# Ledger of designs, part 11: VH-VL binders against Uncharacterized 76.5 kDa protein in phbC 3'region

Target 1, 117 residues: Uncharacterized 76.5 kDa protein in phbC 3'region, of Thiocystis violacea (p45365r139to255)
Amino acid sequence: RILILEQDASHAKKIASLLATIGMETLVVDDPMKILARMQAFRPNLVLMDLYLPGATGSELTTIIRDHDDFYGIPILFLSQEADLDKQLAALKAGGDGFIKKPVSREALIAAVEYRM

## First folded at step 7 (VH-VL)

Design s17 (framework fv_danvilostomig_arm2)
Fold by ESMFold2-Fast, scan of step 7:
Structure s17 (fold): chain C 117 residues (1-117), chain A 117 residues (1-117), chain B 109 residues (1-109)
Amino acid sequence: as target 1 above (117 residues)
Amino acid sequence: EVQLVESGGGLVQPGGSLRLSCTASGFTVSSNYMSWVRQAPGKGLEYIGYIYSGGSTDYASWANGRFTISKDNTKNTVDLQMNSLRAEDTAVYYCARDSWGYRFDYWGQGTLVTVSS
Amino acid sequence: ALVMTQSPSSLSASVGDRVTITCQASQSISSYLNWYQQKPGKVPKLLIYAASTLQSGVPSRFSGSGYGTDFTLTISSLQPEDVATYYCQQYYSIPPEYTFGGGTKVEIK
C-alpha cells in the first residue's frame, strides 16, 4: 500500500494510476496537515512525498511521521524537482529513504518502489 | 452528482446467504475507497468492512469470515456477500464512500435485510 | 477493541441553546475522530472530520474539539432542523476497524 502526498492533483493521479496497474493500493493525500490521520486509516507500506508542499516541508512531515510509534520504520521516498544537495541531505537526515526526480518516469518509479517493498 | 444506491435487501432465513450491491454514480470506485456500515432497527451505526481502490479489503473482527466485500470497476459497483446470517444481522445496510481514507462523505439510502423464519 | 462511549445518550434543549455532546475513546486516538448527524428516517451525514474540521456545507454553529481520549461536539445555537442522533467515529485503528459511539439523540423541548 502506497500513500502519495503530492500537491499537484494531476501528477498525483498519474502516479496513483500507474502504481495501481502493477497491483499497488494507493491513497492520494493533498493536505499535508492530515498526513497522520490518513496514514492511520490506510496503513501504508511506503510513502511517496513531495519535498516542497504548501504549509510544510517534506522534511518537517518526515520528522512528524518518524515521531509516531506506528510509523517509525516506514520507507519514505521524496518526489523532487530540486537538485539542491543540502535540502536533500536535510530530508534524509529527518528519516527519508531516497529521492525520485520529477518529472517521474514509469521506470524510475517502479524500480524505486519495488526496491523498497 | 454523487449517488450511491444499495439493492439486494430482503427477507432471508437464519443460516442463509444474501448478496447486496451498491451502484455508484458521479465518481469511480476504482479511484475511491468504499465501506459497508449497518444499523439495526432503533440502534446505532456499526462498521462492517472496507475495500480499497486497488481491491484489497479489511473487516471488523466480528464480520471476518462471514462477510466479503468485492467490487467491479467496469460496472462501478461494490458488493457485500453475507453468509451464515443470524437474527442479529437484521439491519439497514449502507454503502459509503471514503474519498481520502478517513471519512464517509457520501452514504447510500440503505437497503433493509431482515433475518427471520 | 477500541470502544467509543458517548454521553449523554439523549438530551432535550430549547431553540437557541448551546448543546454539547461528549465522546470518549478507550485509548488515545489523537485527533482521528469524525462526527455524523442522522435525522429521523434519514441517512447519516458527515459533519466534522479530524476532530475539529467542519465538512463543506455544514452550518458554522457546529464545532468539534478534543484530542486523545476526550472529544466534544458543540452546537452553539440549537435550531429545529438539528433534531437528530449524533455519532462519533474513530479512524485511528490499524488496520481500519472504524468504531462508532452509541449515539446521542438531540430533541427540542
Scores: ipSAE 0.006, ipTM 0.550, lowest interface PAE 13.8, mean pLDDT 83

Design s18 (framework fv_danvilostomig_arm2)
Fold by ESMFold2-Fast, scan of step 7:
Structure s18 (fold): chain C 117 residues (1-117), chain A 118 residues (1-118), chain B 109 residues (1-109)
Amino acid sequence: as target 1 above (117 residues)
Amino acid sequence: EVQLVESGGGLVQPGGSLRLSCTASGFTVSSNYMSWVRQAPGKGLEYIGYIYSGGSTDYASWANGRFTISKDNTKNTVDLQMNSLRAEDTAVYYCARDSWGYYAFDIWGQGTLVTVSS
Amino acid sequence: ALVMTQSPSSLSASVGDRVTITCQASQSISSYLNWYQQKPGKVPKLLIYAASTLQSGVPSRFSGSGYGTDFTLTISSLQPEDVATYYCQQYYSIPPEYTFGGGTKVEIK
C-alpha cells in the first residue's frame, strides 16, 4: 500500500493511476497536516511525497513521521526537481530513503517502489 | 509585524448561531495552517479545528457537525461558524497559526469572548 | 481518547527555585508534545515544541524533556515574570486532535 503526498493534484492522480494499474493500492493525501491520521488508518508500506508542499517541506514531514513509533521504519521517497546537493542531503538526514526525479518516469517510479516493497 | 485579530464575539441565545472572523497581518493564510482554540472562563485550553493552505479542514470530535472553519485568501481571513450553541460554549475564542511541522501554535490572536446565555 | 494529565494543578515557589511540571499521556506519544505559557490576562505563548526544542526568544532557564508517556517542563531558576499557567499539548493521536493538559498554575510564595 502506497500513500502519495503531492502538491500538484494532476500529478498525484497520474502517479496513483499508474501504481494502481500494476496492482498497488494507493491513497492520495492533499493536506500535510492530515498525514499521520491517514497513515494510521491506511497503514501504508511506503510513502511517496513531494519535497516541497504548501505549508510544509517533505524533510519536515519526514521528521514527524520518523518520530512516530509505528512509522519509524517506513520507506519514504521524495518526488523532486531539487538539484541542490545540500538540500537533498538534508532530506536524507531527516530520514528519507531516496529521490525520484521530476518529471517522474514510469520506469523509475516502478523500479523504486518495487525495490522498497 | 505578524499578528492575528479576532472579531464577531458577543452574546447569543442557546440554540443560536454566531460567526467569528480572524484577520491576519504580516503573513498570508494561503501559505499557513490556521486553527481555532477556545478557553472557558477560568478553565484550560481546548482545540476546535484547523484549516490548511489548500482549504481542507479537520475538527476535534466534539466540534464536528456544529463548528465549521473557512477562509478567504484574498481578504486574508479565517472564519469560524458556530451553530446550535449551548451554555457550555461560553469561552474566549482564539485564532492561532499552526507550525505545520510540529503542530505548535506560534502566533495567537487576542481572543474574542462568546457568551451563550438566555 | 488520548488524555493528557498535568501535575501538580498548582504550585507556589520562591524566586530562584527550580520548578518542575509534569505531563503524562494516557498512551505513548513519542516526542509529539508542546508546552505553552499563559500569563494572567494574556494570550498563550509557545515555549517548547517537540518535547525539548526551545522556541526562539524563550529564556534558557526553560527546558523540556521526556519521551513516550512522561514529560517534564523545568524552570531552572524561577523569576517573578514566570507567574503563569503552563499547558502541555499532544499532536500524536488519531484524529490529529491537539489535546491539552489541564494546566499547572505557578505562583510566587
Scores: ipSAE 0.007, ipTM 0.591, lowest interface PAE 11.5, mean pLDDT 83

Design s19 (framework fv_danvilostomig_arm2)
Fold by ESMFold2-Fast, scan of step 7:
Structure s19 (fold): chain C 117 residues (1-117), chain A 117 residues (1-117), chain B 109 residues (1-109)
Amino acid sequence: as target 1 above (117 residues)
Amino acid sequence: EVQLVESGGGLVQPGGSLRLSCTASGFTVSSNYMSWVRQAPGKGLEYIGYIYSGGSTDYASWANGRFTISKDNTKNTVDLQMNSLRAEDTAVYYCARDLWGYAFDIWGQGTLVTVSS
Amino acid sequence: ALVMTQSPSSLSASVGDRVTITCQASQSISSYLNWYQQKPGKVPKLLIYAASTLQSGVPSRFSGSGYGTDFTLTISSLQPEDVATYYCQQYYSIPPEYTFGGGTKVEIK
């Protein structure tokens, strides 16, 4: 079960469709402020999130998730168009587990998700 | 200052074992992928393996079974355990910070391992 | 197995010259290629990642280009401090299994 935090509805739909081809159940969340409530209801095994979201950074959200008792160890992978290694380092420092480069390729997505579940 | 420092290199006889340690400062190994790379005298760079932020490891095919990577998040160190050493393993061994499976942006100064009788 | 081939293995050029070195992948790796610089007796340093993105602090005379299987590193005006061996590296494989090219030694004549 994979939770996808992605503001762009078209991109989120594409990612969800790719994961569905390998039998993954997905939930798309478009509002970062709802992340904990959605994780509590959905109980994902892995989170995919955009590195930069309106109103919050991926690093900030990762810190919030890691602080929650139920979600401390859940893998978090970032979807990023950003090539700034310092910003990506900050996301990993917050507790993230890796990145998938945008535009997301099917093979990169499936490999990264399967490896971390 | 963001820095990596290797230790543990030295002379070892063929068939022997050696453990290298890499200490990070200015960032945490708990939030980063960490890799080991070696370089034989006068030769090119050769990838050994890496450890994910979550603790899982993966290795170059030639290194699998002889080399093991581990980390201690509390001590902020990454270790490379080397077994069944051969003369061809003589090299400078580097630890490097691995940004989201993308690039090695910070390297240690390296530690020399000499395998000879 | 994914093999990275660099050419030339070595070159000598004059200060101010434009220098190019090439890297070929045995299969398409999109833009998942880095360039590293290693000066004599020193540790490697990241110059370029994602084929063409210059790392912070690296002089603008360095540039990278390419996509798929063919990649180029260019030094627009060679300086004495650029004497080094340059390595390409692919990171296309997931889980990451990085393959380095054999290196190109750049010297001043």
Scores: ipSAE 0.006, ipTM 0.553, lowest interface PAE 13.3, mean pLDDT 83

Design s23 (from s1 with heavy chain G101A; framework fv_danvilostomig_arm2)
Fold by ESMFold2-Fast, scan of step 7:
Structure s23 (fold): chain C 117 residues (1-117), chain A 119 residues (1-119), chain B 109 residues (1-109)
Amino acid sequence: as target 1 above (117 residues)
Amino acid sequence: EVQLVESGGGLVQPGGSLRLSCTASGFTVSSNYMSWVRQAPGKGLEYIGYIYSGGSTDYASWANGRFTISKDNTKNTVDLQMNSLRAEDTAVYYCARDSWAYYRAFDIWGQGTLVTVSS
Amino acid sequence: ALVMTQSPSSLSASVGDRVTITCQASQSISSYLNWYQQKPGKVPKLLIYAASTLQSGVPSRFSGSGYGTDFTLTISSLQPEDVATYYCQQYYSIPPEYTFGGGTKVEIK
């Protein structure tokens, strides 16, 4: 099961639809502050999240997720345009597992998800 | 420069309703979490709820059902609608920016507006 | 519900004294704790975030420490302008059902 943290409804729908073609159950979350409650209810095997959201960053959210025993080992992949190495390293240092470059292609998304599932 | 200004406070009877407004200057409410916090006279701080980009809201358990937060991006304002008011809702109401830059801290506060619920 | 217990509720000390205020969480909150200062008749001001990081412009006599459930705010040498009520606040709960401590009123003898 894959939890998608994406504020843009059309982007979230596209990603969820692509994952559905390979049999993945998905849940879209649009508000970063609701992430833990959604994870506890949905019990995902993988989290996809934007690195940059209004009023929030994926690095800080990853730190919060990693603070919880139940979610310490869940793979977290960032959806990002970010090309700056220092910013990418900060996200990985927070506990992230990788990046998928925006705009998201079907091939890149499926390959990254299958590798970590 | 960067500031928040509340308005709409006043005297209201028990069971009544009141709408507070908060106007932001120097930054955009659509790019931030915006929260409401209240303080009864001589008492401590009490969190009410927030609103996020896209309109997502959440409330403290005690406030859910009576208080509603909304925003107007074109006016750069955040509103708090209060219904079924009780004497214990008498307080100064603050709007605040909940900033990720300070590790989820209220870094900008309005001056507050007093709501008195009394007969 | 995540409860923050602050002690003492009030204290009186002399100028130059070392003052300590404690804040205890009902469960571990890591370092997700802020301290605010509210002077009489004024709005709250952020003093310390992430348990121990001083907000810019705050005098160095203020310091914060702690991790998990026990946190302390220290004023190394109390000054007259420090008369205020101090509040701790947890932001570990997501969604942020933020909880404030009851406050500690600091007065000068």
Scores: ipSAE 0.410, ipTM 0.806, lowest interface PAE 2.5, mean pLDDT 87

Design s26 (from s1 with heavy chain S99Y Y102S A105Y I108Y; framework fv_danvilostomig_arm2)
Fold by ESMFold2-Fast, scan of step 7:
Structure s26 (fold): chain C 117 residues (1-117), chain A 119 residues (1-119), chain B 109 residues (1-109)
Amino acid sequence: as target 1 above (117 residues)
Amino acid sequence: EVQLVESGGGLVQPGGSLRLSCTASGFTVSSNYMSWVRQAPGKGLEYIGYIYSGGSTDYASWANGRFTISKDNTKNTVDLQMNSLRAEDTAVYYCARDYWGSYRYFDYWGQGTLVTVSS
Amino acid sequence: ALVMTQSPSSLSASVGDRVTITCQASQSISSYLNWYQQKPGKVPKLLIYAASTLQSGVPSRFSGSGYGTDFTLTISSLQPEDVATYYCQQYYSIPPEYTFGGGTKVEIK
């Protein structure tokens, strides 16, 4: 099961559709504040999230997720256009597990998900 | 020079409806979570709900179904629509900027607007 | 439901006294606790977030401590301008729902 935190409904739909082709169950969440409630209810095996969201970064969200014992071990992958290596390292230090560069390629998405599932 | 100003409070009869508005200046509601909190006279603070930059909302369980939060990014306002009002809804209603990140807190509050529900 | 209990509900102390107020959560909330100050007739103001981090501009005589279920706000040397009601607030809940303590009214003798 894969939880997708993505504000752009078109991007979220595209990613969910790609994952459906390999048999993955998905849940799209657009509101960062609902992430913990959705994780508790859906119990994902993997989280995909934007690195940049209005008012918050994916690094900040990852810190909050990692502070909850129930979610400590769930892989978190960032969807990002960010090319700055220092910013990428900060996100990994917060507890993230990797990146998928935007625009999201089918091959990169499937490879990253399969490796961690 | 961040400022939040609530308006629309007043006297309303039980069973009635009232719409409160919160005008923000010095920042944009399009980039922030915004929350409503109330305080009955002489009592403590009670959370009502929030609205996210993308427009999604969530409410305290007691408020769900009677209270609705909305916003207008162009006017930089956040509204609270209150329906089926009861005497126990009498309170000062505050809007607050809800910082969301590694931590969550209310960093700016409006001065509040009084709603009195009485026959 | 996650409940926040503050004690005492009120206290009176002299200028220069050390004042301690406590907040207990009905379940562990890690360090996800804020403290607010509300002076008579005024709106609440953030004092401390994440249990122990002092908000910019807040005097150093204020400090917070605690983790899990037991939290403390301390005023090391009470000043006249500190007369206010103090509220704790948790932001740990899943789903998100901020819960405030009942408040502690601090007065000068």
Scores: ipSAE 0.274, ipTM 0.773, lowest interface PAE 3.7, mean pLDDT 86

Design s29 (from s1 with heavy chain A105G F106M I108V; framework fv_danvilostomig_arm2)
Fold by ESMFold2-Fast, scan of step 7:
Structure s29 (fold): chain C 117 residues (1-117), chain A 119 residues (1-119), chain B 109 residues (1-109)
Amino acid sequence: as target 1 above (117 residues)
Amino acid sequence: EVQLVESGGGLVQPGGSLRLSCTASGFTVSSNYMSWVRQAPGKGLEYIGYIYSGGSTDYASWANGRFTISKDNTKNTVDLQMNSLRAEDTAVYYCARDSWGYYRGMDVWGQGTLVTVSS
Amino acid sequence: ALVMTQSPSSLSASVGDRVTITCQASQSISSYLNWYQQKPGKVPKLLIYAASTLQSGVPSRFSGSGYGTDFTLTISSLQPEDVATYYCQQYYSIPPEYTFGGGTKVEIK
């Protein structure tokens, strides 16, 4: 089960559709403020998160997720438009597990998800 | 007690530069996001820029290139370097802490420091 | 850029009145909106975050609502200590670039 935190509806639909082809159940969350509530209800095995999110950075949300006992060990992969090294390092320091470069390729997405699942 | 104190404001001539400092007590700038916001006399609040816990910065489009935000985690300070100042930069300058979690708002503000740009 | 428009720019009301201030975003910002109170000569104070969540210590007569582009701050029973200018602020923009509304000055008549 994969939770996708992505504000762009068309991009979220593309990612969810690609993951469905390999049998993954997905939940799209477009509002970072709802992440913990949605994780509690959905119980994902992996989180895909845009590094740039309205109201919160990927590193900030990763810190929140890692501070929650139930979610400490869930893999978090960041979707990034263009690497800002300082922001990427902050996200990894917060407990993130890796990056997938935007625009997201099918091959990169499936490989990263299968490796972590 | 959690507190922010700005310093460095004063009179500066057009085209000049000025550096403001913001000292935090009761919390650490290394674990928080910090913002600078200004307010011209009798006017509303205007966002300047932001420094992430990791040190990267983002600015309002109008401030980019003239204003630079930096921090010193060991001194627990956040600075605003202002260059090429204009009369319209006259304002009270505030530093503010942005909170973690599902709570994202500027919950602690300094008292502000007045910058007057005049010949 | 993302513009926040507040109305009215000022209002006068009596103690005990219900006061409503509105804020409109130029594009959808979901619930990423804060409200601040600035009393004369004082620093701004966070009242409400995430459109509707009351900051700890803020009286329950303050409430926020809205989603998308239209937001409202309500004071259910205006008190003398509520004389202030109120500002909305979005934190939706990526990368983060906050914008404030123009402010609403609340006075007691």
Scores: ipSAE 0.006, ipTM 0.572, lowest interface PAE 11.7, mean pLDDT 83

Design s34 (framework fv_danvilostomig_arm2)
Fold by ESMFold2-Fast, scan of step 7:
Structure s34 (fold): chain C 117 residues (1-117), chain A 120 residues (1-120), chain B 109 residues (1-109)
Amino acid sequence: as target 1 above (117 residues)
Amino acid sequence: EVQLVESGGGLVQPGGSLRLSCTASGFTVSSNYMSWVRQAPGKGLEYIGYIYSGGSTDYASWANGRFTISKDNTKNTVDLQMNSLRAEDTAVYYCARDSLWGYYRAFDIWGQGTLVTVSS
Amino acid sequence: ALVMTQSPSSLSASVGDRVTITCQASQSISSYLNWYQQKPGKVPKLLIYAASTLQSGVPSRFSGSGYGTDFTLTISSLQPEDVATYYCQQYYSIPPEYTFGGGTKVEIK
């Protein structure tokens, strides 16, 4: 089960549709403040989130997620066009597990997800 | 210069509906989380719900189904639609900006509030 | 359901006194707790966020401490202008809800 935090409805729909082709159950969340409630209800095995969202960064959200014992071990992959290594390292230090570069390719997404499932 | 102003409060009978509006000045509701909080006369603060900059909403369990939050980015307003009102909904209703400091959140700007009285 | 219990409900103290207000969460909320001040007839004002970080413009006699389930707001030397009701607020809960404590009314005797 894969939770997708992406505010662009078109992009989120594309990612969810693609993951459905390989049998993954997905949940799209557009509001960062709902992340914890959605994780509690959905119980994802993996979280895909945009590194930059209005009102919150993926690094900040990752810190919040890791503060909750229930979600300590769930893999978090960032969807990002960020090329700044310091910002990428900050996201990993917050508890993230990797990156998928935007624009997201079918091959890269499937490989990253299958590797962590 | 940075302020929130609520309007639309008044007297309404039990079972009735009322719509409150909150106008922001000096910042944009399109870039912020906005929340509604109420306070019954002589009582404490009670959270109602929020609206995200992207438009999605969430509500306190007791408010879900009766209260709806919406916004108009062009008018820079946030509205609270209140339905099936009861005497216990009598309160001053505040809108507040829900700001982020790192991973911490707080209501840093509050409106002056608007009184809603539900009585026969 | 995450419940915030604030105590005492009210207190009366003299100018210059040290005043302590407590707030307990029914489960651990880390440091995701805010304190607000509401003077009679006025709108609430943010006093402290992140359990212990003082908001700009707030006098240094105010301080917050705590982590997990037990939190404290302290006024080191009570002044007349501090007469107000103080509220704690959590924003950690799953599912997300902001929950306020019941408030503590501080008066000068």
Scores: ipSAE 0.012, ipTM 0.659, lowest interface PAE 8.3, mean pLDDT 84

Design s35 (framework fv_danvilostomig_arm2)
Fold by ESMFold2-Fast, scan of step 7:
Order: structure tokens, then sequence, then C-alpha cells
Structure s35 (fold): chain C 117 residues (1-117), chain A 120 residues (1-120), chain B 109 residues (1-109)
């Protein structure tokens, strides 16, 4: 089960559709503030989230998720255009597990998800 | 200059409704969480609720569906609709930017507040 | 419900004194705590976020510390302009039902 944190409904639908092609059950969350409640109800095996969201960053969200006892070990992959190595390292230091470069290709998305599942 | 200005406060009778508006300048409400916080005379701060970029909202439990937050990205405003008002709702109402930075989240910009008095 | 208990409710100190205000959470909130200053008749101002990080423009005499359930705000050398009510606030709860401490009123003798 894969939770997708993406505020753009069009982008979220495209990612969910690609994952459905390989049999993945997905939940789209558009509001970062609701992530813990959605994770508690959905119990994902993997989280995909944009590194940069309106009013929030994936690094800060990852820190919050990692501080929660139930979610310490869930793989978190960032969807990002970020090329700055220091910013990428900061996201990994927060507890992230990897990156998928935007624009997201079908092949890269599926490979990254299968590797962590 | 980054600032928030509230308007719409005033005197309302118990059971009445009132809508407050918050105008942002120097930044866009569509790129931020925006929250409402109130303070009764001589009392402490009390959180009401927030609105996010896509229109997602959530409220403190005590608001019980009486309070609704909305926004207008074109006008760069955030509104608080208050219904079924009680004397206990008398307070200064603040809008605030709920900023996320470094490894924290905080109300970094506050409006000056607008007074709502619920009385006959 | 996550309750924030602040102490003392008020204090009086002299200019130059070290002032300590405490804030206790009813459950562990890691470092997810902010401090705000509200001067008489004014709007609240962010002082410290993430328990110990000073907001830009805040004088270095202010400092925060703590983790888990016990937090402190310290003013190393109280100045006249520091007369205010200070509030702690947790942001551990998401979706946020932010809770504030009851406030500590700081006055000069």
Amino acid sequence: as target 1 above (117 residues)
Amino acid sequence: EVQLVESGGGLVQPGGSLRLSCTASGFTVSSNYMSWVRQAPGKGLEYIGYIYSGGSTDYASWANGRFTISKDNTKNTVDLQMNSLRAEDTAVYYCARDSWGYYGRAFDIWGQGTLVTVSS
Amino acid sequence: ALVMTQSPSSLSASVGDRVTITCQASQSISSYLNWYQQKPGKVPKLLIYAASTLQSGVPSRFSGSGYGTDFTLTISSLQPEDVATYYCQQYYSIPPEYTFGGGTKVEIK
C-alpha cells in the first residue's frame, strides 16, 4: 500500500494510475497536516511525497513521521526537481530513503517502488 | 512588507453569525497554511483552525461545526465564518501564517486582531 | 487531550535578573514546542521555535531548552522591554489542535 502526498490533484492521479498498473493500492493525501491520521488509518508500506509543498517541506514532514513510534521504519521517497546535493542530503538526514526525479517517469517510479517493497 | 490585517469584528447578539476577513500582503495565502487563533479578554491564546493551499481545513474540537475557514486566492484573503455565537466566543480574533521552516512549524506572522463581542 | 501546563502564572524580577519560565506537556512532544511573547495591548510575537531555535531578530538573551515533556524559556538578563506575557505552544499534534500554555506574566519590580 502506497500513500501519495501531493497537493496537485492532476499529478496525484497520474502517479496513482501508474501504480495501479502494477497492482498497488494507493491513497492520495493533499494536505500534509493530515498525513499521520491518514497513515494510521491506511497503514502504508511506502510513502511518496513531494520534497517541496506549499507551506511545508518533505524534510520537515519526514522528521514528524520518524518521530512517531509506529512509522519509524516506513520507506519514504521524495518526488523532487532538487539538484542541490546539500538539500538532498538534508532530506535523507531527516529520515528519507531516496528520490525520484521530477518529471516522474513510469519506469523510474515503478523501479524505485519495487525496490523498496 | 509582510503583514496580515483582520476586519469584520463587532457586536453580535447570541445565536447570531459574523464573518471575519484577513487580508495578506507581501506573500500569498495559496502558498501557506493560514490559521485563526482567538483570545478572550484577560485570557490566553486558543487555536481555532487552519486552511491549506488546496482548500483543506481542520478545526479544534470545540468549534463543533460552528466555525468555517475559507480563502480567496485572487483577493489574497482568508475568512472565518462564525455561526451560533455564544457569549463565550467574545474575544480578539487573530489570523496568523502557520510557517514551516528548518525543523519546525510556528505562527511567524500575526494580524493585529479584530474584536468580536457577543452580547445583547 | 494534549495539555500544556505553564509555570509560574506570573513573576516579578529586577532589570538584569535571570528569568526562567517552565512549560510541561501532558505527553512527550519531542522538541515540537514554540514560545511567543505578547506585550501589553500588542499582538503575539514568535520568539523561539523547535524548543531551542531563536527566531531571527530576537535578542540573544532569550533561550529555550527541553525535550519530551519539560521545557524552559530563559531570559538571561531581563530588560524593561521584556515586560510581557509569554506562551508556550505545542505543534506535535497533526492534524493540529495546537495547544498553548496558560501564559506567564513577567513584570519588573
Scores: ipSAE 0.479, ipTM 0.828, lowest interface PAE 2.0, mean pLDDT 88

Design s4 (from dv20 with light chain N34A S91Y; framework fv_danvilostomig_arm2)
Fold by ESMFold2-Fast, scan of step 7:
Structure s4 (fold): chain C 117 residues (1-117), chain A 119 residues (1-119), chain B 109 residues (1-109)
Amino acid sequence: as target 1 above (117 residues)
Amino acid sequence: EVQLVESGGGLVQPGGSLRLSCTASGFTVSSNYMSWVRQAPGKGLEYIGYIYSGGSTDYASWANGRFTISKDNTKNTVDLQMNSLRAEDTAVYYCARDSWGYYRAFDIWGQGTLVTVSS
Amino acid sequence: ALVMTQSPSSLSASVGDRVTITCQASQSISSYLAWYQQKPGKVPKLLIYAASTLQSGVPSRFSGSGYGTDFTLTISSLQPEDVATYYCQQYYSIPPEYTFGGGTKVEIK
């Protein structure tokens, strides 16, 4: 099961649809402040997270998730534009497991998810 | 200038309803978490709830069911609808910006608007 | 529910004194704690965030420290304009059930 934290509804629906083609059950979360409650209820095997969120950051959110007993080992993949490499490094240091470049390609998404499932 | 201005406070009878409005200038509500916080006369600060980009909301347990937060991105306003008001809801109501990321704190506050619930 | 206990509830001190206010969380909140100053009849003002980071424009006599459950706000040399009620606030909870301490009223002797 894959939880998708992405504030752009169109982008989130596209990613969910792509994952559905390979049999993955998904949950879209648009509000970073609700992520822990949604993870507790949904019990994902992997989290896809936009690195840059209005009013929040993916790296800080990753730190919070990693500090939680139940989720410290769950794979977290960031959805990111070609961005500042220092910010990407900070996200990995916070406990992230990798990046998928935006716009998200079907091939890159499926390869990254299957590697970690 | 970055600023929040509340309006709509006043005297209301117990059991009544009131809508407060908060206008933001110098930044956009669509890019931030926006919250309401209240303070009863002579008492401390009490969190009510927030609204996020896209319209997602959540409330303190005591506020859920009576208070509703909404926003209009085009008008750059955040509203608080208060229903079934009680004497203990008498307070100054503040609109505040909740800056998340490593800063996470209420960094901008409005001036507050007084709501008095009394007969 | 995560409870913030602040002490003392009030204090009186002389100009130039070192003043310390404490705040205790019922569970670990790491460094997700802010301090606010509210002068009589005024809106709250952010002083410190992330337990120890001073907000821009706040005088250097203010400092914060702590991690986990125990936090302190220190005013190294109390000034007349520091008369106010001070509040701590945890922002660790997601989704937020933000909780404030009960406040500490600081007065000049």
Scores: ipSAE 0.436, ipTM 0.806, lowest interface PAE 2.3, mean pLDDT 86

